VH-VL binders against Protein RESPONSE TO ABA AND SALT 1 (RAS1). Designs and how they scored, part 5

Target 1, 230 residues: Protein RESPONSE TO ABA AND SALT 1 (RAS1), of Arabidopsis thaliana (Mouse-ear cress) (o04515)
Amino acid sequence: MPNTSSSQSFTIFVDGWLIRHRYFVEQLMCASSLDETNRISLEEQQSLVAQFLSHCLQYYQEKFASVSLAGDNVFTFFCPPWFNSYAKLILWVGDFKPSLVFKLTEVSVADLTRHQKDRISSLKSETRRKEREVMRDFALVQQSVADPPVMLAARRVGAVGMVDGEETDLEEAMEVLKAGMAAAMNNADQLRCSTVGKVVEILTPPQAIKVLRTIGQLHLRLRDRDQERA

## First folded at step 5 (VH-VL; framework fv_ramucirumab)

Design c37 (from a4 with heavy chain A104S)
Fold by ESMFold2-Fast, scan of step 5:
Structure c37 (fold): chain C 230 residues (1-230), chain A 125 residues (1-125), chain B 107 residues (1-107)
Amino acid sequence: as target 1 above (230 residues)
Amino acid sequence: EVQLVQSGGGLVKPGGSLRLSCAASGFTFSSYSMNWVRQAPGKGLEWVSYISTSSSYIYYADSVKGRFTISRDNAKNSLYLQMNSLRAEDTAVYYCAREGIAVSGTKYYYGMDVWGQGTMVTVSS
Amino acid sequence: DIQMTQSPSSVSASIGDRVTITCRASQGISTWLGWYQQKPGKAPKLLIYAASSLESGVPSRFSGSGSGTYFTLTISSLQAEDFAVYFCQQGNRFPWTFGGGTKVDIK
């Protein structure tokens, strides 16, 4: 029988992705350390930003593909084993909470204009509204799959063991839950990518490089020690 | 013209040392990770060592760990391989190769796309 | 270390023939695989990256496929300049490892 573990397939992809991630973080660190007189060209800055965004997008596209090809392991992506214990406590739908990007922007960039601050504030409100939508939609899925086990627990006469049909009801509920979790994960990842992209659009290229460097470094710091080859 | 030009090979007795050099031109050397790859006469390719753009990440094949040291000088556009305690099995043509990394949409590029001409290292009595 | 096994070790072919070379990884490497061509006395040349993407300037008769542990390089219509040794290489995890090579000889 072919081995089709999609969570293993994703972790294998990420081993290679992390090597290239370290490359981009080094490039961002170098670019962010240059003063205005020694800054790389605007075109080079824009290219680095675009490539790093594409690199991050590829991570989430591969995660989605791995889940859609083998639905059995979507549960692992909500509490991924590749993140350290501290990271697991602060995760939102298996990865960083999109609104964290705004705090990372504030600590990374000191020279925001009033216009940029206003745009970021508006985006922050919209992002938090969308975060609530993702959680609300997932809560509806959880409610819809709660019925079979609750009915089994409440049923006095049939409460002992599985009877014919009860296993099928639980299996159907589990498939609905897996599909709902995959949808929630995909919606959360789309919000993560769109939030970072929209913040970058508000920022100048030098400011964007500083924010993306912080985001890249944070990703590395949240990984388990054994999965980080620094 | 994008190119890598190598020097520093030769004939050395077992236990001896050699320093290989690889000079880059036609591209921004400091933006590329670099590799050393060797090939024994009539044999296949064997990866030897890797160095990241800022020298923060360095890796070696187990066969050369503790004996070989990879380094780079970005100001001089040059890559080096210091080879100590050489053995007969180190006899090979040594290539330097740059590692291209780029992402556009869904496409990754991560191959060794530019290679030096090779430098012969012979370890013999 | 990830072991890369190539098959066949050599193949004899005529101009116009279709040639297929296989590469197997001892563990999954996703699509982190490249193919290289080497002619006698010359450095290797990158043909395919990311398992299936054709390097700029490489003729379209070359194609790559596969993911995970099984990969193929195909030359759809062999030309005189294609007689060379071909190597696969995994870029998933250090150390980088190459296949043993496949020599494509004239018949």
Scores: ipSAE 0.769, ipTM 0.910, lowest interface PAE 1.0, mean pLDDT 87

Design c38 (from a4 with heavy chain A104Y Y109T)
Fold by ESMFold2-Fast, scan of step 5:
Structure c38 (fold): chain C 230 residues (1-230), chain A 125 residues (1-125), chain B 107 residues (1-107)
Amino acid sequence: as target 1 above (230 residues)
Amino acid sequence: EVQLVQSGGGLVKPGGSLRLSCAASGFTFSSYSMNWVRQAPGKGLEWVSYISTSSSYIYYADSVKGRFTISRDNAKNSLYLQMNSLRAEDTAVYYCAREGIAVYGTKYTYGMDVWGQGTMVTVSS
Amino acid sequence: DIQMTQSPSSVSASIGDRVTITCRASQGISTWLGWYQQKPGKAPKLLIYAASSLESGVPSRFSGSGSGTYFTLTISSLQAEDFAVYFCQQGNRFPWTFGGGTKVDIK
């Protein structure tokens, strides 16, 4: 089945994915209410958690495939057109910052045990360390692409015309940037998925449903374009 | 129980065609990208083709490009490989494999975490 | 294409031995590497993902290490059921590529 079309194909995928996402958020909202949470079985709660996580993983799998095409698509994923203007201001490497999950857990769950709090605290420290690792590696890539333009500007203060190889160096720097951005995005998405998954493992099914409801609602608000300028 | 069950192999003459099928159960098929991987008798593993969750992205090994077509039917939880213009060097056991980005809501997996049992394809006269 | 070079091609070891298998990528792949075990007549089984993460249900005697271009799979105390061929695979860029395999024979 051909029809690989870069960012357009992913945008089309997201439109369908959002319809299914709204469905899951509604199910989570029903399950997380006091009456509904008491009504459904733990087995049904576990099933809903697994289904919602699978739904979210489908998004990142499709994104991974799209990013593998690289080029202009990489830049698009750092400022995605499927997010509203507010969302674009709070993105970290093109999507939610993994450690945000801990804040969403705190606001969603009031009945964490001491053991759960200790495990979450440990995971939070590990996640923040890995976030710094992603940013450090990306900063090295950014520096490598900044150096050629700076050196060229310095040379052209005293030079007339172009020196052989300057255009090739800039082109190579751009390809290094694209590759580095793709690697950063893929590493960030892996950290996003693993952080959510590890938090869910620490929580009971009723607690997990509350957290995933909050995450799902946030994603919908970040994609709500009603507040875009006229 | 997460499983992939394969069918559709056999003996075919050079230039012939075969369609392989892979039926998924025990997981949300539409949430996973899928691969075909082959192994010639006594040889190593060779990746053949990839299809994303919604069929938006499809990739082929150069050795099969233009001859093989990967497809999926998410409503039927099924993956297919249509093999045309078969050659002696296509003789192999063909595996379908799920590319997992997580299992049971907690693990992120880059590789192929669930495999079919394999289907033998022999191209000979 | 990213070439995956695996060594050794075969190793003979006794039960209880430490076995190390090496995999080298022709270019940097970060931690986008998995290790697979294949027993005769069976499909491959994922052992390690993300270079060092142990797959659920895999015995703790298996471990992976490495990043960039150099990776190792270690079996700390070889058991009879570990007789198999082991493959590395890069998941960094299409096409996906596998190492040539390492056959582990028990003496």
Scores: ipSAE 0.005, ipTM 0.490, lowest interface PAE 11.6, mean pLDDT 81

Design c39 (from a4 with heavy chain T106S)
Fold by ESMFold2-Fast, scan of step 5:
Order: sequence, then C-alpha cells, then structure tokens
Structure c39 (fold): chain C 230 residues (1-230), chain A 125 residues (1-125), chain B 107 residues (1-107)
Amino acid sequence: as target 1 above (230 residues)
Amino acid sequence: EVQLVQSGGGLVKPGGSLRLSCAASGFTFSSYSMNWVRQAPGKGLEWVSYISTSSSYIYYADSVKGRFTISRDNAKNSLYLQMNSLRAEDTAVYYCAREGIAVAGSKYYYGMDVWGQGTMVTVSS
Amino acid sequence: DIQMTQSPSSVSASIGDRVTITCRASQGISTWLGWYQQKPGKAPKLLIYAASSLESGVPSRFSGSGSGTYFTLTISSLQAEDFAVYFCQQGNRFPWTFGGGTKVDIK
C-alpha cells in the first residue's frame, strides 16, 4: 500500500501475529500443565521452544524493518498505541525491559539448580550492563540535539524566536535524534531477543516452556486494550 | 494416514437442528486449531467457525452467531458443530479443516492443510 | 469484514500456458494470505501460505506473490490436473474471508 505508514503496516502484521501468538501460548500452557506421566517427549518440547523463539524473532524482524523505515513515525514505537495504558507506563525503549526476563524466570521456575542460578546471575549482570549501554548511547544522542537550542537561548538572552538558519539546524538535529532513536530501539530489541534466547539455553526444556508461557502471557496482557470496558 | 472423517449431515426442516462430527486420525489433534468452512451448491467458500487448540478462542461468522456452536473433545480426537435454528441459506456442504502453525527460522507454516470429505446439509420444507 | 476480490472469475487456457490470478483485499493484511485449489466434488487443497510459501508436495509451477492488499497466484506452465477453482483466503483478522474464486478451464 503506497500510503500506509510503517507503524500502521507493523500493526497490521501484528494483528495476524497475535492470532499465531495465542496458538503458541495455548500450546505452552498445555505443555506446562501436564504431569510427568502425560508430558510430551523431550524432542517435542525442544521443538515447541524453538518454534516459539522463532515466532518471537519474526515479530522483532518485522519491527526492525518498520522502525528502519519509520522516519518521523519512530516516535510512535517509543509510545506505541497498540499497548494498553499500564504497559505504556512500564515500557523501556518501547517494549519490555530485558532484565524483566530474569524476574519472570524466578516466578515461573522453582527447581533451578545451583549451576543454573549461577549462570543466570552472570547473565543478569551482563544484561543490566548492556541495558545501561543502550540508555547511555541514547542519552548522548538526546543531549547532542537538546544542547544546541539551550546554548543558543543562553547566548541570545534578549532575542525572541528563530533567526535565519535555525530552522534548518533544528531539522538536522531532528534527523540525528530520529536515527538515534531507531538505533536505540533496534539495540534494545536485539538485547531482548538475545536475553530470552540465552536464558532458554540455561534451562531444561520443561523449565523453558514455563518461562516462555509466562513471557507469552505477559505480552498478550500488555496488548489487552479493552479490559476495563469488557 | 492423516485424515479427517465427517458425519452427521442430512435433510432438516427450517428451524431444525443438526450436529456435525469430524473425527481426526493420524496426527496429534490437540496440536491443531480447527475450522468449519461451508460451500453452498455452485457457490464459493464461506468460513463458518474457528476453535483454538484448548478451546480458549472461538470465533463465528456473523451469519451463524447465536445459532451454531463449535466444540472439540481432544481426548476423543473429535470436532463438532451444533447447528440450531437452521435456515434455507444454511444449505451447503460443510467441511472441517485443521490449521496448524509452525515457525522454522524465518518461515511461517500455517493454513488449512487437511480437510474432511465434506458433509451435505440440506434445509428445506 | 475484510472483503477479498478475485479476478478474473474464470479463465480458459491451454496446456503449457502461464496463468495468473489476482486477489485484492479491502484493507491491508500484510502477508497473511493463503491460496487453495478445489477440484470438482472434492475438498479444497492448500497450495500457498504466507502469500508466497509453497506448501509441501505442491508442484513448483505454482507460486504466490504480494503483500498488503494486492496478491497474485501464478501457474507457470498449466497442466491437465490444474483444472480447478482457485480461492485466496486472508488470515489477518477474524472472520476469515475467502475470495469469490477463479475457475480455470483447460482448453
């Protein structure tokens, strides 16, 4: 469609993705609720885990493409209208904070071994360091576009409005900001995907299924927009 | 052999009821969402209803809402369509169809890939 | 509801011909589109999913393309067994909707 914005195209993709997401969440719920006697094979569990991770990767690949083409619409991805009001309050760079995965793992799995706990602790520290790097880089971009107008205002104590050329300078600053926002989001999304993948590598298949079920259910709840009106 | 075998069709008067059955074999029924799709004589395909793997999500075409009920029994590998308050315009061949969803790398696999043979439902006085 | 419009409604073609069928959605559906083949007296058969992915066991002469609102199904070299009606179906939003069908008659 020639006149469809990148954020609208992404929303349309996600409508179909959510239907398939509900399918995977149901499969994960079923697999996680069965006792050991009725458990599906380890191979089937590994297949379900791999498929769900690939399903989540499709979301972020489509989002990457949309964000890269977003231009002015990149701001929409930081305050996305497809998330409910609660989700918007707790978002980090437009989506879940990667370190939230560790809290979801602790809530979902009671039988972590000492070895798994040690590996998770190390990964948690690395993830938090990378979260700080994303925020640091983004803050530098914000400062680089905010500081020039502030400095100009300070030098022009008695002046009002914009002088010749200031509009062009602001337009250039906005392009730098938009590029920086897109980079920050893409880096954040890459960290989200890698954190989930690395946690899954530490867990047994039954543990991974429980964690992924919780992650999948959370994503559905963050997109439930009519809960109070229903 | 992967197959869906249908039963329960027939001739009924307007206002009557029928229950269609669809028996699955050769695959893990509980891993597939199921659909009912109908086709009036000489006409195109019309989607009727959808049920997710654990019955958590159920959808109906507006033309059948309030009159038809889709259900499944995963222990019996069976899908059902209870049709009430039947109308002449409900006359059609009814198909059950499975819909699985899978992802491998960058590729989605989905669609109604296995269909029952169809069951004729005729509503006339 | 998302309306699916197919063209042409029918086409007559010879063995070896290239046949192209189009499908237009009334609103964007990304790539959430499948194509089905139905032979007389038989249930439909899935040919293409995700707009362009060929279903297992389907001959390579079948191909799909498109995204958003405009989609095509192409049969590169028509064979005798391709006599059938072809339907597109959107899987982006409920209710699922089908195109009206395109009848391919082999001369």
Scores: ipSAE 0.798, ipTM 0.920, lowest interface PAE 0.8, mean pLDDT 88

Design c40 (from a4 with heavy chain T106D)
Fold by ESMFold2-Fast, scan of step 5:
Parts: sequence; C-alpha cells; structure tokens
Structure c40 (fold): chain C 230 residues (1-230), chain A 125 residues (1-125), chain B 107 residues (1-107)
Amino acid sequence: as target 1 above (230 residues)
Amino acid sequence: EVQLVQSGGGLVKPGGSLRLSCAASGFTFSSYSMNWVRQAPGKGLEWVSYISTSSSYIYYADSVKGRFTISRDNAKNSLYLQMNSLRAEDTAVYYCAREGIAVAGDKYYYGMDVWGQGTMVTVSS
Amino acid sequence: DIQMTQSPSSVSASIGDRVTITCRASQGISTWLGWYQQKPGKAPKLLIYAASSLESGVPSRFSGSGSGTYFTLTISSLQAEDFAVYFCQQGNRFPWTFGGGTKVDIK
C-alpha cells in the first residue's frame, strides 16, 4: 500500500534538497573566503544571495504543504525525529528560533555600521514581539485540549458502546487541534523566513554572504544524524 | 559556447588502468558539480561518480568504488576519472556531465544539462 | 539503492501519436526526477527536471508529471525527431540511478 505520511514525504524531499543545499553552502563559503581583490562582482554576489534565499523558501514552501496535509502526523513536526540531538537544544516550534538569526549575524559580521546596528536592533525587537505572538497563539491551541469535547471524549475513552455523536465530537475536536497546530507551525515558519530576509536587506552583499553561509552551515549540522551516535 | 570535450579512452587489458579527461569551456567550471555516467554497448545509462564544486562531496557507484577516483582542477577547468583494476564489465562509453543548479522564485532548476561527447573504454584480453 | 523501473521497454508509434512512458521508484523520491532523451551515437539530453519542469529549448509537446514513486513522460504529438531512447533518473539520494530506458521506435 502507498505510504501517505506527510512528515515522511517532507523528509524525502529534504534529502534531495540537502544535496542542493550543500552546493549553495559551498558557493557561499567560496564567496565569503575571497579577499577584496578577488571578490566576485556585486551582481554575482546579489544573485547568489537571491538564489540561496529562494532555495530556503523552497524548503519552507514544501514544509507548509506537508504540514497542511499532515493530519495525524502534524505533531511530528513539533518533535521532529529528523533533527539530531544538537538541533533539539535550539528548537522553537519545531525548528530554529527566529531571533537566533541575530546571534548568527553578530558572530558572522564584524564590520556592521552604526546605521545597520540600529536597524538590526529595531528588527530584533519586532521579531521578539512576533515570537511572543506565535507563542500566545500556540498556547491557545494547547489549552484547547481542555475544551469540553476533548475532555468529555477523554472521560469516555474505553467506555463500552461509545455513541456516534461522542465519536464525532472527538473527531471534530481533533481536527480543530490539528488545524491549530498546523497554523502555529506555518506562522512560525513565515517568521523564520521573513526574519532572514529582513536581515539580508539590512546587510551589504558581502556581509549577507557571510551570514547566509553561517545559517546554511547550521542547517547542515541540524540534520547530520552522525552526531547523534555516541 | 558551453561545452565539455572528453579524451583519454582506449583499449586496455583486464587489471589495467586508464585516466579520462573532460575539459570545460564557455562557462564557469568552478560553479558546477560534475558527474561521470557510462553506457555499455547497447545498454542503458549507469551513473558512475559525482564531485561537488570544491571537491567537498564525492560519491561513487558501488560497482566502481575503491577502483575509480574522480577529481577536478578548477584552475584548469578540467574533470578527471582515474580508472584502476579495470574489468570486462567496465567496457562502456563514458560521459562527463555538468550538474546545473539554480533557484529563482518558485522555480527550482537542476539536472545534467551539458554532456561531453563520450569516450569509449574497451576492456578485453 | 533506489531502483528505477521504466515501462514499456519499447513502443512502436507513428508520427502524431501520443506516447506515454512510465517510471516507478522503489521508494519515495518526492519530485527529484529528471527525464533524458538519447539518440543513436549521441550523448543524452535533459528534457524535464523536477518531475514536471520543461528544460529550456525543449518542445512543449513534452511534459512530465508525478511525485513520490510514480512518474510519467508524455509526448503529445510524436514528431520524426522524437524517435529515441528515453531515461528517467532520480536525484533524491546517492547513488544516482537511471531507469532501464524506453525505446520509441517507428511503426
């Protein structure tokens, strides 16, 4: 029979995506290591940055489709088995916390102007506010577990002769919960994408290349399963 | 003109060695991953090996692992396949092929879009 | 390794015919699939990438579809230049693997 797991489908997509991701990370590493006399053209730098952002967008578009079709597997995206033990130290709503991007920017770029630092500071405050909004909405989804239909169904689990209406109420409550979980994940992923994009807009192309290299390398480490073996 | 030009094939006895070369022109060689693909006479395509842009990732088909070595020289725009301990079943036309990778908006591009003309390798006694 | 199985192995067709070739993967490969055309004595040519995207310069009569384990290549109206061998190839995991090929021959 065909396996319809959306989380497995997503993992399969990512295996191919990672091969192309390694390509882009190698390009970013090469570009970030060149001295100013050997630097590739501004147009080529801008193209590489744009291509890498589009590459990352493909990941989250596929994840959006997979999460939206996850059904019973939506919970897997919050505790993803495809991330190694290292990744679990930085997980926030199943993936990296958006404000981590600011830390990665600071360790990657030493030559930020005062104007760039001010813009980054403002963006950081906005990003943290939006992170709180995502968590607020997620908390409402978690609290829905205590809603009367779910609580009633929990009390009747294993009850002999559960009536059709009670089973339907549980099914409806579970669909609402799954939809809420999917929405929370998708909102978190949109914030991840917009935060990276907005940071890149503040940076010069050479600075952006350094930051994206660091982000790309982090993505590779998060999915390197070899680190999980003792 | 974007092209790959191959050389280095020939006739060799079992246990012998050959080195294939693939020279790139008309594009930035260092920006493309490269593949070797072979085809035995009258048969289908068999992937042999892959090398990433900076040689950080190299892969081989199980049938050639330990006997063949892929390498590249980005300064010379050249790809190589060193073939050792050749066997009769290695008889094939060998193609080098670049792997194009690009992303723009909602479109993902990848594939072996430019191929060399092929080099015949015959292993017989 | 991911095994790619093509069917049919050969098909005899006339100019103007619709030809459909199928490719099955032994495990899921998402849309990481390409189709290639090979004419006698020549290197393969990329036709379709990402299962359904048409390579630049390839006629619009060629189309690809599918995801996961089942894929098709369709030639909507066969032309004289289309008599060739066609191969699918998965790019999801190393080693790369090709289907056995489908020969489209003249009736």
Scores: ipSAE 0.767, ipTM 0.909, lowest interface PAE 1.0, mean pLDDT 88

Design c41 (from a4 with heavy chain T106Y Y109S)
Fold by ESMFold2-Fast, scan of step 5:
Structure c41 (fold): chain C 230 residues (1-230), chain A 125 residues (1-125), chain B 107 residues (1-107)
Amino acid sequence: as target 1 above (230 residues)
Amino acid sequence: EVQLVQSGGGLVKPGGSLRLSCAASGFTFSSYSMNWVRQAPGKGLEWVSYISTSSSYIYYADSVKGRFTISRDNAKNSLYLQMNSLRAEDTAVYYCAREGIAVAGYKYSYGMDVWGQGTMVTVSS
Amino acid sequence: DIQMTQSPSSVSASIGDRVTITCRASQGISTWLGWYQQKPGKAPKLLIYAASSLESGVPSRFSGSGSGTYFTLTISSLQAEDFAVYFCQQGNRFPWTFGGGTKVDIK
């Protein structure tokens, strides 16, 4: 069955989520620009970091629920209409590439200790290895499309004289492909979430606020400047 | 610290109704998807229902579809399971469980990491 | 639905023994598998998530391995507190499904 209502539900969720997202980005921008005389308390900094991470977790939890509904929505998430045209060229399995977080950390934080740099270097190596694993899994999904039975079924979609059993075979093949794509994307999203979380654990609260501010701002920029955006 | 506390179980006749409650504390309830899982006496675990963080996505096991309703109140940090048209086969301990793992400060669902203590529901004549 | 077949149904073991429990999925679930421990009268406790990752606070004698359709939970040196029922669970596709359970009991 078509799952357009699933895609619509997620779009409605995202509209409300973006209002809260803009609020958090503004709070992070404010907190990251304060000098020592106006700095919010350590407890307030830790609370803001935790709130923003929880906000981001909500997005990926809702996305997971939507993606688990096999249908049109999984294809939508690989090339989401809520991202601008330029963002679509730099997407990795439907969203940001996890290792981008390390570049954003370098840009945002100038006072990393030797110990922090060493921990980040190790995490970067592990993250890149896991990115390769996600790409291998995605390649298997792509190869499934190239398999003779699937290609034969696809060629017959528009052909007169197709037997009824061929349509059923195509529908079953499409469900297998959607499940494989959903699995690849869910693995990618888990890596995105764990990478951000592990980086935050390495950083001090003021450093974490600067990194999360940059991540939040980038996310907003990826949704702007698209005349064709839904 | 992180805790789920359940209430609302009991003994009910076939065809009766019960509403189970699950109160969350020690974490941001609105950031986690929630599940109900049941276990018949001496048997294994059976997943019953799922609700996403904003209630936009809800799933039920075929055995309870049309009879049970899952809901949540994020402002009250509470999860509910309304059980109607109860059958003898629904007799079980019902658990609420949080989906999502807060390892390294930020993770989403691969398992159910926090569980309520369980609530016994007995459906018999 | 994805069927989770768990074996053995029960194991009789002594303190210090190595115990291995297997779980097979009827279709590929990547690493979307958790392992749970349940003691009499208590709620299940998560031991392993994402097939091989140890949950915080869980002793290192527990380990998980596998991907796709074949998974194992290993207890390298059984302790008195490990006598319990163990369940696998897939989180890849709705409905969520559990294995039938493995009871680890005293010889």
Scores: ipSAE 0.109, ipTM 0.634, lowest interface PAE 5.7, mean pLDDT 83

Design c42 (from a4 with heavy chain T106W Y109T)
Fold by ESMFold2-Fast, scan of step 5:
Structure c42 (fold): chain C 230 residues (1-230), chain A 125 residues (1-125), chain B 107 residues (1-107)
Amino acid sequence: as target 1 above (230 residues)
Amino acid sequence: EVQLVQSGGGLVKPGGSLRLSCAASGFTFSSYSMNWVRQAPGKGLEWVSYISTSSSYIYYADSVKGRFTISRDNAKNSLYLQMNSLRAEDTAVYYCAREGIAVAGWKYTYGMDVWGQGTMVTVSS
Amino acid sequence: DIQMTQSPSSVSASIGDRVTITCRASQGISTWLGWYQQKPGKAPKLLIYAASSLESGVPSRFSGSGSGTYFTLTISSLQAEDFAVYFCQQGNRFPWTFGGGTKVDIK
């Protein structure tokens, strides 16, 4: 366990991660420009793609460690303090919705082959199915934890206070909810990483750099505190 | 080539100390969480310790809490396990293992997909 | 701690047999379960992650299923190289816990 709270430790990590993230986004922008003038090799592009994916993986693995503290402060990860106010309104299970990657691919890459378009279409369908599965599983957890408080309220017609033992039942329901939220978030993050990785696998290195640059820029916009006032 | 190469280990008396090392190559070490897992002779696998990518989160099995310390040096691509106050029941082969699964060309968390060769730690009189 | 109960502890089988190993978690772990194969004197090898996803390079005769508290690993047609010990492991909550192992031995 860390010396500070899980949420505080993750916030400190994110501050350092964002500095490195800005650097990688800049490198992706430069690489895209160099490719247009034939001044970057295929090997250099592949290396940069791998480095950026590893950088993104670091974020999600560190987040997994925070969330996997058996729901320790998991409520704050559904509404994270490092996101601006606009981002908080469009979050899906605490971060971007995986299928958003396909829209970002469409706006970033103009030269997709027929074969690439077919593979992306298939992946999009599968990703949306898995998004629904994540939400369905979480909904079952929410339903199961609602039952005890509702049944207690129904049994106590005209009573306002709590009886001995009722607090224990509610505490147990809360722990089940936290565990379910943690599982949902971990499943959602796995889908986010899987979707980005599979899209990159379909693309050529120059195309992947364009998509990853757009994804990186979006991440900066969603986490930029200065955007809260705009 | 993605690999983990272990060193350290040996024979030590009860109450003694050892430090195990695990050197990573072929991947971005700083992007993966790391584990130590042990196996007593003829027995099953027992998870020992976990360290997150930036050392912000560290966990230990109850059997080793207060005696073992996990650490990593991302600049040197190395993982360590400092073992103090060793007991006969700590006798085992110790493995370092990377936490991450290949998904469409990149890794994602929770499975242990790359393992070191193991190093034997024998605690006896 | 989440307890992982694995059964059977050992099974004797012939080449071509279908082998099924089960793993039960004391609490719900969703699909946060991996299956590992270990041969004598070697480090464990990941076979299945996320309960049902086949690790790259692992033969298609291996498959995993289950979610929540009940999981199975199936070898559809046992080969000579499959005689080994198999372990399940939950990655849902610390501490990480392994099943006791299933030794698949030759009949």
Scores: ipSAE 0.037, ipTM 0.610, lowest interface PAE 6.9, mean pLDDT 83

Design c43 (from a4 with heavy chain T106N)
Fold by ESMFold2-Fast, scan of step 5:
Structure c43 (fold): chain C 230 residues (1-230), chain A 125 residues (1-125), chain B 107 residues (1-107)
Amino acid sequence: as target 1 above (230 residues)
Amino acid sequence: EVQLVQSGGGLVKPGGSLRLSCAASGFTFSSYSMNWVRQAPGKGLEWVSYISTSSSYIYYADSVKGRFTISRDNAKNSLYLQMNSLRAEDTAVYYCAREGIAVAGNKYYYGMDVWGQGTMVTVSS
Amino acid sequence: DIQMTQSPSSVSASIGDRVTITCRASQGISTWLGWYQQKPGKAPKLLIYAASSLESGVPSRFSGSGSGTYFTLTISSLQAEDFAVYFCQQGNRFPWTFGGGTKVDIK
């Protein structure tokens, strides 16, 4: 049996990921603060943007791998103890809601063209549609907890031992639930990554750097420990 | 040519001070995090200190906290280690090393990929 | 602090031999591990990063594997220039820590 009390593969990975994340956020902050004469080359700006997107993708790929390959408890990702109280107000399927990216874009960039605004508006509508699809699929997973094997097991645990076959039925139901939760998490994370990537494709490199700086800084803020947690 | 050239070091008495310098050339110094790593005679490697690209994040080994100060001057492409209250246990060859960080697709490219030649620091009476 | 333990401390091998060096972490470090080669009187050289990724310019006979707490460096066909001390290093948490080193002597 995996030790669920003292370690989780994903949390261990993220300790190292955060060190590299701080590097990229610092680079994005530097690049977004430079004036016209000291701006890094277009090629360097494009490289920084591409690298940061790949860095963020690694986070979500490792999260999925930690559940599918390392046996991490998928339920933890829907009530993540590593996010502070502020983060819990804006969580959607365990992490940021994809459409939040549009608000972060608005506050970070003041010089969007009409073409960019139109493309962002279309992407926003499509993103909200896909968010509804993720929530519909998640609702189906939630309904599976009302399946007879799970409900019967819950009702009888304290009073009478399980009848022959009930433990097998419960185990099968729990496996279906875990698989459904993992799929919902993966679909949500894919939407997060694709939304950020598509927004970046609409923006110029200097605009993208400003947006990604805001996203990177927000992620760091969401992981600040709550004062009540020692 | 990408290189790190070290200077400073020497013989000091316990309680003394030294400042080590590491000069970078052939690459954009301000884009790399920097490390100090030491090696006592005949012993293994011991990490000493880290400084991020804009000096926003600085870390020290417990054995040197409060005595050593890492700093960098990006305009001069230089890294420094100010060593105060030196002890016999600080006797070692000190290396500066850059930390390359890059990501492409599913792969990280990182680690201390370029090192200085080393500077001997001897603390004895 | 995360302790890194290497084995063996030394190994003697013939040219063409397969050499395997192991590194164990006292705590999980995912794949945040690198391997370094150091020749007498010289600074260390990065061989492998992210546990299994080969640094540019390093011969393909070098390979790394592992995750979590157990890692391996393999030299598939030892050459004369591979005489050196090899160190693992974890980059998961500060302070960064190195293994004690493994000396590879060529007969």
Scores: ipSAE 0.788, ipTM 0.915, lowest interface PAE 0.8, mean pLDDT 87

